# VHH binders against F-actin-capping protein subunit alpha, part 1

All scores and structures are predictions.

Target 1, 308 residues: F-actin-capping protein subunit alpha, of Arabidopsis thaliana (Mouse-ear cress) (o82631)
Amino acid sequence: MADEEDELLETELSYDQKKEIAKWFFLNAPAGEINYVAKDLKAVLSDEEVYNEAAMEAFPVYNKTHMICLEMPSGAGDVIVSSYSEINENEYLDPRTAQVAIVDHVKQICTKVRPANDEELPSLYIEEYRYALDAEIQRYVSESYPKGMSAVNCVKGKDNEGPGSDFELVVIITAMRLSPQNFCNGSWRSVWNIDFQDESQVLDIKGKLQVGAHYFEEGNVELDAKKDFQDSTIFQSADDCAIAIANIIRHHETEYLASLEVAYSKLPDNTFKDLRRKLPVTRTLFPWQNTLQFSLTREVEKELGLGK
Positions, changes and structure headers below are counted from each chain's first letter, unless a header gives other numbers; antibody chains are not in Kabat numbers.
F, E and O stand for the ipSAE by ESMFold2-Fast, ESMFold2 and OpenDDE, each averaged over both directions (binder to target, target to binder). V2 = 0.75 x the mean of E and O + 0.25 x the DockQ between their complexes.
Where letters were taken out, [cut] stands.
Atom coordinates printed by the task and the answers are left out, and those that the model quotes come from them; centres of patches stay.

## First folded at step 4 (VHH)

Design p1 (from a2 with E103K; framework vhh_8h63_2)
Fold by ESMFold2-Fast, scan of step 4:
Structure p1 (fold): chain B 308 residues (1-308), chain A 126 residues (1-126)
Amino acid sequence: as target 1 above (308 residues)
Amino acid sequence: ELQLVESGGGLVQAGGSLTVSCAASGFTFSSYAMGWSRQAPGKERELVAGISSGGSTYYADTVKGRFTISRDNAKNTLYLQMNSLKPEDTAMYYCAASSPLYKLLSKYFTGEYDYWGQGTQVTVSG
């Protein structure tokens, strides 16, 4: 007997319906697993055109949303693929090395690197702030996230040549724990928007933190925990701003991780076993994954007193 | 660079006690999960005790009731107090550390560690 997905895809569905179903599976692939989903979908779909168009539309969205890290050729370092580094659909800026990575989204590779031009880089004035912050964030990430990656991008006001104008920097932190041999994959993503308000002499800080995990040995169990943060500090020298911002980020991220650990330690081991027992033992994707993810996230939010 | 340096190992008679220590540097010790693993010649490495950032402890059945794990965040030091030592406790004892993220992403939230020290030898005669 065919799987439920095979039965659905073998139905007399329109081209657009098949493409939207395939896109749904790609976009809902857990962190680090889109290539496993791609392999399964390609085997199931009889129409290579549907597969190719769905992949071409879904992979760029998935890659930017999950903030995938790609190695640049010839030892040029790594780039984080995100909307904040995006120059166009296939070109992503690494401001640390002043390089632009040319990306093949479906293959998830950096095919070529070029130097960034002056128009793509922030002014020397803003680069002083970006560089100082990037250095402090690199120190923090090296201490807190094994194999973690970070980037600091200027997203507004990059042409400001001196004081008196507002600008915005974005800090991105990403880390992955991929263990498919043990049927466990996980990721951390954090995005911090720092609005440098020169007129107000204030830095307005907004953070978005996300943890994803997928356990698929004896069923499918997903964790997707998200939290938003707000903070502020005073507008100072580049070095003083960098230290203050890094300390704020470290504080909130450390407390959030500790809160998640406490919340999950209160969930008995049998809770995960019970969730797995309600599901067939299979590697086939099902719509119920979203329900499980929602349920686990809600239990964590309830334990943390969030969502009120 | 993250460093873990064990000390306090040595030769002890069966029924005796020993405390091993681990000095940690190069990371935010207070936020990391810490543990003690051991490896005897010809055997696989075994996790004997773990302690979370919040102070929750785990012990392997082989040592439960005899060993006590503790941490001093002010001194960045991990301890393992070993009582009623047996010849089968003879092993190289390794200090272990796991980041909060890796511990959270662990299948059971216990026992998986990313970093290990060089070890300290404990030999129990008798």
Scores: ipSAE 0.076, ipTM 0.533, lowest interface PAE 5.9, mean pLDDT 81

Design p12 (from a2 with S31D E103K; framework vhh_8h63_2)
Fold by ESMFold2-Fast, scan of step 4:
Structure p12 (fold): chain B 308 residues (1-308), chain A 126 residues (1-126)
Amino acid sequence: as target 1 above (308 residues)
Amino acid sequence: ELQLVESGGGLVQAGGSLTVSCAASGFTFSDYAMGWSRQAPGKERELVAGISSGGSTYYADTVKGRFTISRDNAKNTLYLQMNSLKPEDTAMYYCAASSPLYKLLSKYFTGEYDYWGQGTQVTVSG
């Protein structure tokens, strides 16, 4: 039956339909797994052109959404690929080192680096706030997310040369736990938008936290847990703002991770066994046919009485 | 620099009790998930017990009801109280530390932690 469905798809689907389906699989690949999806897709597609075009369109979106970390050449450190660091499709700013990484999205490599020019960097006034915040966030991340990466980018008001105008900084934190030998991969992504409102003398803080987990032994189970936060604090010196923001971020992230762990500890062991039984055994081919796709996030939220 | 130093190992008779301790330094201990793993001669390393930053605990089936993991955040110390010890509990016991993210995934992992101590030997005679 599955072979006949694959034959039908190969016969009935247009070039554009095949490309869109391939893009869907790339874009829905779990964190850290897009290259496994690529390998499986190459095994089933009869047309290299469809594969190449789908990959060229999907990888940039996937890489930015998942905030992948790429090593910059010659020990220049790592860069986080995101919409917040994006200069253009192939160039991403690391504001910590003032370097611009040139990225090959499909290969997921940084091919070369260049120094950022003055137009790409925030003013000295804004950099004082960015630098102080980046230092506090690095301290937090080193304590709470071993092998985690962070960046602080200015996304509005980068040209402000002094007090009197609002500006916005974005904090990104990303961490991954890849354990393919145990058939499990996990990820953390958090984005904190801090709106420095000089007129009101207030910082408006909005957080978006995402935990992903994929368990693929004897089946496929995905967790995709998301949480939005809102907070505020007073507009003070660069150092005082940095400390206050880092403490707010630490508090919300620590409490959220703890709540997820409590939720998981309350799930019966037989729940995971039953989920495995409902899902097909992991294969090297895409489930292009009627494969059940299940999100563990819904089960966790249901167990806690939380709405989706 | 994050450091974990185990102590309290030694020789004990079957049916006896022993407490091993782990002194942590170089990080905000209260934020980290902690665990105990052991490795017996000729066997793979096994996660024995885990404790989250919030105090939630995990135990391997081999030790449930006999071992108790606890933490003292004021002293930056992790403990494993071992009761009703059996000869098959003989192993090097390693203290481990990991971020909250790893602990969320601990149901699926086989003892993957970010940081490890040097170990303390526990020998049970019988």
Scores: ipSAE 0.015, ipTM 0.376, lowest interface PAE 6.2, mean pLDDT 80

Design p13 (from a2 with S31R E103K; framework vhh_8h63_2)
Fold by ESMFold2-Fast, scan of step 4:
Structure p13 (fold): chain B 308 residues (1-308), chain A 126 residues (1-126)
Amino acid sequence: as target 1 above (308 residues)
Amino acid sequence: ELQLVESGGGLVQAGGSLTVSCAASGFTFSRYAMGWSRQAPGKERELVAGISSGGSTYYADTVKGRFTISRDNAKNTLYLQMNSLKPEDTAMYYCAASSPLYKLLSKYFTGEYDYWGQGTQVTVSG
C-alpha cells in the first residue's frame, strides 16, 4: 500500500511546479555534474514525463552556458557548444574545420557532422582575421591549458567583403578537470569579445573570465570566481591584430590565474573552514529537502516492489 | 614553492614491511589531496594509494589489504606503510599532491595530481 501522506504531498504540486523545480536543479548543477544531478532526480521523481520535459528544456541552456566540449565523429576534433557557435538549437559551427556538429543535448553527444554552407561561414575578408587570431589563440591555449579547447567565431559582420564596416569576433577558451577520486571538479571559461571598429581603426576588447570549483568531501563547497576585463589595440593587418589580441588575452589571464593561485595557496585552515560555512548554500526558504525526501522514499518503495 | 621530499626506501626481504614518508613544504598541506605512485623499470606508472584532505583513502587492487596510507597534518607528512611485501612491489615510489583549486589554474590539467617528488627506491628481494 502507498504511503498516503507522501501521495498527498506530491498531489499538492502541479505538473508545471515539479518541472520548474527539476529544471532549477539541472540549471544549478556544478560544471561537469549535470548527469550526476540527472541520476539523482530520476531516483527522486515519480513522473518520467516531468523528468524528460525538464531535461529537454534545461540541458540546452546548461550546455551553452557551460560551453561544453563534444567530440565530433571520425576524428574531426572537438566542438564547443555555445550561443556564439549556435546555428539553431541542435547545430553548432566549428569554424576551424568548417563543420557543423549536430548535437543531442540531453545525451551530451555529437551525433553527426556536416560541412558548413557558404552562408554559415564568414567572408574571405573576415576569415583572414578569424584564422590568424585562431592560430595565435591555439598557440596560447596549448602552452597554458594543454587539455583546454578554444574557438574563434564571427558573431557580427560575417558578410563584410572588405574594409569600411565593423565586425566582431569572439574568442572562447574552456578547460575542465573532473577528479571525483579527490572529491573535486573544476572548470575554466573565458570569453573575449573583439569589436573591430573600422572607421576609428580601433579594436575594443572585453573579457569575461570564470573559474568554477566544486569540492564535495565533508559537505558541498562550490566556488565561483569571475572577473571582467577591458582593453583596446590598433586595427592593423590580420596577423598583427592576432598577435596583439593574443598577447592581451595571455597577459590578463596569466595575471588573474597567478593571483587566484597565490590567494588559494596562502589561505589558512581556519579561513577555509570559515569560507565553507559562509558560502551560500543554494537553499530556498521552504523545506525543499523534505519534499525531495518524500519523493525519494516513494520511488525507492516502487522500485523495490514495496507499498503496492 | 611547493616541494615534496620522499624518504624511507631501501632493501627489504619478501614478506617484510617498510614505511616510506613524504615531507611537504610550501603549501597548506591539510587542504591538499595526497598520493603515492610507483614505477618499475619497463612498466607504466601506477597510482597505488591516495588520501583526500578529509582522510578518505583509495587503494589499487594490487596493494589493497597490504598497504596503508596516512597523513599527519601537524607535521606536514604523508606516510605509506607497506606490509607483506612482494618482489613485484619493487619500484621507485613517488609522493604526489593535488589541490582542489590549484589544478584549475595549472597550465597542465594533467592526471589526478599536480606535484611530484623525486622518488624513493624500494627493492624487495626473494
Scores: ipSAE 0.011, ipTM 0.331, lowest interface PAE 9.1, mean pLDDT 79

Design p2 (from a2 with P100Y E103R; framework vhh_8h63_2)
Fold by ESMFold2-Fast, scan of step 4:
Structure p2 (fold): chain B 308 residues (1-308), chain A 126 residues (1-126)
Amino acid sequence: as target 1 above (308 residues)
Amino acid sequence: ELQLVESGGGLVQAGGSLTVSCAASGFTFSSYAMGWSRQAPGKERELVAGISSGGSTYYADTVKGRFTISRDNAKNTLYLQMNSLKPEDTAMYYCAASSYLYRLLSKYFTGEYDYWGQGTQVTVSG
């Protein structure tokens, strides 16, 4: 029966179609869950070549999109894997330590590190701004995101200039709460692009904030809330600039998280109590598939006035 | 550098009242969710009360109607007012803190916070 349907599906689908379906499942895996998806796909596909090729193509994209944090060996610290730190598919820059992490995407490990080359680092002038901002962001993250990680990178092609030239920095903040034993995994990702117009001493800020959460005791409920921000300020020095930017980021992130908590508090209590509980009298597990089919993001977005 | 220091524990008679306090430092207290958990000998740690930055409260069924959680953002202090105390309330009481993000995620699984104090002992005789 199930084997017969798998045989029919294998007959009907091409190699490329199977690979694209597998890639879709990998890329749509919730934060921290790609290896669970991998296990399920390997069982369903029964085609190791399709599985391996899909994994090789999907894991790098997934890892960069979710901005996974990898421990560098021998106490070298952690690196955030993102398109902004990417030198090539397997090499990612940690600008804080001036080290390049060599990454195995499918295993999600950093296998070794090397020192960054001069060509991989910003000019000393831009580094002064990056360093000052990184210090202020580290302070903010330590105060606001337990076990959170941050990085401040120079945008490729908008660096390596001296005084009076325009340049761009990107601030990345990631935090994860993984609790699969309680049927809940969640993540925070924020990306702040800061465009410095150095001769005019003006900077423009663009933020993208994303909260993902997956609740999966007998049902499936996902929160995927996103918010874009824009801001601008004047600057005089690297230190003053860093403080101003960190305060702008802190303000917007704190207000957004508070708004999400308020919006979420308006959702029915029974929606969440039942995720972990049998009904008191019948001892029957609640049929989540029938009641939790809508996105929590949709309800939250309506409360915040962001819905379509 | 985040620090939570509990105080106010002690010995009380069954039916009595006690207030425990938690002094917080090293973080922006007003932006953190706060809570109280307890652990009695031979039992798992239990979250008994929680309070959001906005003042929304949670209480475990075992203490609802008897305990009141409150916060004073100007003093960076969290309180738990315990009334109608029972011998089964005997436990070490721990102050807990979580950022907004982690509070949002932890709302769906009670008992998980990110920072804990060293605790204050409450003993109820009777």
Scores: ipSAE 0.025, ipTM 0.458, lowest interface PAE 6.9, mean pLDDT 79

Design p27 (from a2s with E104K; framework vhh_surovatamig_d1)
Fold by ESMFold2-Fast, scan of step 4:
Structure p27 (fold): chain B 308 residues (1-308), chain A 127 residues (1-127)
Amino acid sequence: as target 1 above (308 residues)
Amino acid sequence: EVQLVESGGGLVQPGGSLRLSCAASGFTFSSYAMSWVRQAPGKGLEWVATISGSGGSTDYVDSVKGRFTISRDNAKKSLYLQMNSLRAEDTAVYYCAKSSPLYKLLSKYFTGEYDYRGQGTLVTVSS
């Protein structure tokens, strides 16, 4: 028998309204779960055109926001898809290997790879600082995040050829653990902006760490923790700067993660149980069924200004 | 580079006790949760116990609760497992393991996945 909710969604809402609702669900998918959302959305909508157009618009935004990692073909290494590595919507720079990955966002694959052009890479002067920092960050990540990926990108001043010029490097660390057999998915992202200020001889450091977890056995529990950091150090040689920055990042991340571990490990069993709620479609992945789907659809319509 | 070296294993009779030790190097020991994991003959890795970096929190697999005690000495960079009332089913190679800070919050859901483990120490419970 036809699902009454599916009939309402298919017949009462315009094409544009259905597309914007579908995009909202894609963009609000938990880290690593957009393909599960895609599967359920495809089943509910049964409209290939709405699905395809929504996915085409949502996946690029989702992929960059979540800093997904894609394997480049033929053993070329991995690339982090982010606004910091973006050359254009489909091309992302891996500064470590000086390669550009061509990305199919909806399929979440790297289809091709090419060498980066000289204009896409930082000057030799800046590359000395980037390379040294990348090496120290790789050491830290390999020790602390065994499935983690990192990149160090120059986001400002890349054409500066020597002393007397400011530039900015961004350190990205990302890791994702998908364990659907244990009903738990986790994601970790950190972004550290390092502003190299030559006139003041100071490095201004700003960081943001985001930790997400989605537990969906016999219910739905989402953890989302964020922390902003500020620090500074002196402008020295490339190697000395790299060591100092990596130590600062390690210190802040280690302390924060230890604090989160203690806080969450001490949650009472009853608190954890009270947060567990069954979601009706794919166990816990989204609230698509019954009055729950209608309530959320109406809330999304209200937020987007649709169907007044 | 992380190094973990276990010791203290051996042959013990059912109902006996053993204390395992692990010497850690190559990382800031006090900043990381540490675990003991074991592998019985012909079986996969099984998580046994975890202790927080400060030593303030501990967790155990149900089959060893009340019998095993995990502890650490951060000044000596050492991890311990006191095993009491040993049973034949406790026979296994025991490994000291370092948990990534990234995975600490979700460690119970990712049982059997550890960043680094040592060479192991064999515990045999037999008459």
Scores: ipSAE 0.000, ipTM 0.185, lowest interface PAE 13.5, mean pLDDT 77

Design q13 (from e5 with P104F; framework vhh_7ubx_2)
Fold by ESMFold2-Fast, scan of step 4:
Structure q13 (fold): chain B 308 residues (1-308), chain A 119 residues (1-119)
Amino acid sequence: as target 1 above (308 residues)
Amino acid sequence: QVQLVESGGGLVQPGGSLRLSCAASGFTFSSYAMTWVRQAPGKGPEWIATISSGGSTMRDDSTKGRFTISRDNAKNTLYLQMTSLKPEDTALYYCARFYSKWLFGYDYRGPGTQVTVSS
């Protein structure tokens, strides 16, 4: 009984069908654009109850998936909303400041902040590793990402009081450039899972990187590039682990972006000159949209053996 | 803190030469592509040349016979050698970190160095 979407639009939709369709649009909104989708959906649906229920169900999932950054009130700093920082649907831990942000998902605001309880924080043993890694990652992000934000969360083994048991830290790096006046929004998200394996004395490292772009002048083009990484290193002191992990993350992220730069650098002068002249007259993102499209096409061609 | 500082601009006669330098700090210079961009009074920015981390270059057709981009990774310095300068080359010249984590554009540029070509 899977009706096609076109058939559903031509018949009277049930309450649940309208809600699920609205949720789909919210969840598939480009990075940073869910509120534009919300405005359009509210106009189309005409049913405030369907809209409100869809928004209440979709915004928490969207916000965590996109790892949105919210300013905590009274100068308390910023928090990254993600499944890795989640205490409950409305409360998210910032382990750097030992604070919990209370979040209104639909409004995308932090309404209140409280100190974290001891049970919400990692043990002193785990915190030594988390703190050292957070310091190195913050240094890397400050160097490499304009207005980037990072967090290091313990997702397994937070109650370990000493050596003998495995634990897992997750590094999140996020950056977003919203430029609706230039009809372009860009996003960067990377998630690195570091499994500290005490028996084998090895760190197993897995990364997932996502680069997004949405250009909506004289058309609608959405680009989403994803890449997975794997690496490993030796389980050693907190400081040595932090340096090794940060270097591995830096290497893989730099190499991935350098691969895009190399694809661009192989363009003929005439193509690059044409690309430059097609861009908006702004100094922030040039050569941006067309260069990213070329780089993505080049990577696909390379994977298929069509690079010549 | 990422910083780019251009130098070497000045007043020069038509047909003259200048070498612009850009001192980079606060990042791993050797890992990034770098570019030169200029902006003349009352005009939009114009791309001149890009050099990759590996030394491959890409240049604008109108200037590629007169301008050469190069880098010294040991000194964290980017260069633009300009020859046969014309009055139309009068502009503020910017050094930029071309390889951007924002959609493969540039994310940082310097304050610029003024080049004036006049008799």
Scores: ipSAE 0.000, ipTM 0.101, lowest interface PAE 20.3, mean pLDDT 76

Design q15 (from e5 with F98S G105Y; framework vhh_7ubx_2)
Fold by ESMFold2-Fast, scan of step 4:
Structure q15 (fold): chain B 308 residues (1-308), chain A 119 residues (1-119)
Amino acid sequence: as target 1 above (308 residues)
Amino acid sequence: QVQLVESGGGLVQPGGSLRLSCAASGFTFSSYAMTWVRQAPGKGPEWIATISSGGSTMRDDSTKGRFTISRDNAKNTLYLQMTSLKPEDTALYYCARSYSKWLPYYDYRGPGTQVTVSS
């Protein structure tokens, strides 16, 4: 009787339901932690087909959303994987070196590179603005984001050959501090859309800033803070535009990071202060000496309703 | 094994014309931008022109009215058509493989072909 009732009460998840649950966990993995989630999901699901299909669907979305940085082979530099650099699901433009990286999303590697073709690159006129901005952003990132990466992509108007037409550049800045041995991971992602309005002689600037933090020693503490910004400046020469834009970006990002420190200063432990030092503002790592690595596995088991 | 071999150089009188060729082998020529560079006696290398894989061009302002870069992907050959030559155009001209038409960077170059403009 009891066994018959248990059989009636137990609802088996369908293939599609298991896939969507696995996919949800992949897509909601903290920045830099999708492979830890992958390991835990593989153990929990015990279904290689569901796991593989979920991973193939989720990793491309995760990689672009988190703007992961991949090393190109043979010292060719790094590429940022994003919707702004995307040629197709497997090919991503590095506009700085005019190379296209071929990406394996699930393995998170760049397998090979090729030169970009004409249709993939902006005109000389647009490249002058892109190059100048990229140079100023590289200087800012080198000063403020240890091991930070940046890219400047043209997303609209790349075929303009001279003045008279609007165009849009997007600045991406990404930085990560992964310290799983110290149970602390921090991330920074910023996206700045700059709309060059030639007729009005104005640059409209829109920023989206995101800070992620995960501390997982004897529990889980997560920070996922987002903020949108708007600004504007005058349409000038390529060099003057680059300087003005970089200064606006630096100002807002510095103020936002300072505001986060103030907001979280009331935490009873030093969690936020230590994380800030591991985030892109400093080069100092604070070692926590502990080997406990099962907090994420516990959370996954709880969310999936699994237990012994 | 990337190889670039220039030809077509020589002695020419001021006001004359000359066409340089660069034969490429050891790589997929059609996938790369190609560049012409010259080095005059006692001077450093000077960029002249770049042509993208798709055929769009970028040219130095001092020569763009007199020099034309072109390519024939079926023949794996790069060309530089030079007109109204001046004594100041005397240089060793070499072709180079580039990643893009606007980057003054190349990873391979040929041995060059000498152009001498003199009366």
Scores: ipSAE 0.000, ipTM 0.092, lowest interface PAE 22.9, mean pLDDT 77

Design q4 (from g1 with G101K Y102W; framework vhh_surovatamig_d1)
Fold by ESMFold2-Fast, scan of step 4:
Structure q4 (fold): chain B 308 residues (1-308), chain A 119 residues (1-119)
Amino acid sequence: as target 1 above (308 residues)
Amino acid sequence: EVQLVESGGGLVQPGGSLRLSCAASGFTFSSYWMSWVRQAPGKGLEWVATIKQDGSEKDYVDSVKGRFTISRDNAKKSLYLQMNSLRAEDTAVYYCARDLKWLFGYDYRGQGTLVTVSS
């Protein structure tokens, strides 16, 4: 049963408690919606300092977790903000263009670009494998996710000058579809860790796929689906490795997409209509401020041990 | 290169019928859900109808149920929309779209075909 109309707290919240609650709302914002949450949360808090500190702490975590894509000013392309591309605080490497983007996380913009230092880039030996894989992944993404972005980063062994030592590449694929006029937003994120094991002459492949969908016409329906994969292939030339890895990624991602489509096709159209008939009918979009107030009250009680 | 090419639009009187066609190329058509979406002048995109890969499941927006029929021919890589009992409110540019069901959206859309329902 929901705590309806219990929006008021018995005790005034401390500065730190308000900041922790604000951070929770930012970090749990649906994909592509953190700025909608920010606008409503700022109104609820009415405290600019709490808001600013929470935003400064939460936006970097959110942006990296959601792998947002930012256009580099005066640079040669886009950068994916992730833990795998992070060089220093607020600095993210695009290995495709050999540039480092300096990011303002709260504004979600790339403010400056600099060339990457030699120490930040992989050796020529590793770059041969990275480049070949990046080319194949770009082909796959353009065919399967036309609004998608991809990056291939070296996360271990970037200084290897030749055969004999292990190294690891990470493939990142992100796609986001925002359709607020149709009251829906969607996201795709996949991360593939490829461990090039020279001693065993094997590539150990681990994938993590995450799909988010949010439908908010006169209600709130969220999907957050995650799937882990494991695969392997033989360690061979850069071009052959790239082809094999891209084929493995394509296979698992298309199978997962097909399974999600089957799951959705089994959900009757009438089920959504029946749910809408049980919800209050409004002539305007559901107000996010009311949703945040109800969620804020419940989360405050949970976090502070109130309501037990 | 993914291509979707719509045809069959035109001027029709209220109560009339039109059949829209979409020719797909550059991808495995039989592996995707397909949709028709429309955009009335000055309005956003509105989903109209969706069809499953094998044609076994079909969905429609309430305003066209019983009047419109979506179908596909996987051998010909073609999508169709049979529109009957047309109303002035059906006036729009109609787009063929490759449907990403899990994202509530579309990754490819054709250039569109104009349908004008007027007396």
Scores: ipSAE 0.013, ipTM 0.233, lowest interface PAE 8.2, mean pLDDT 78

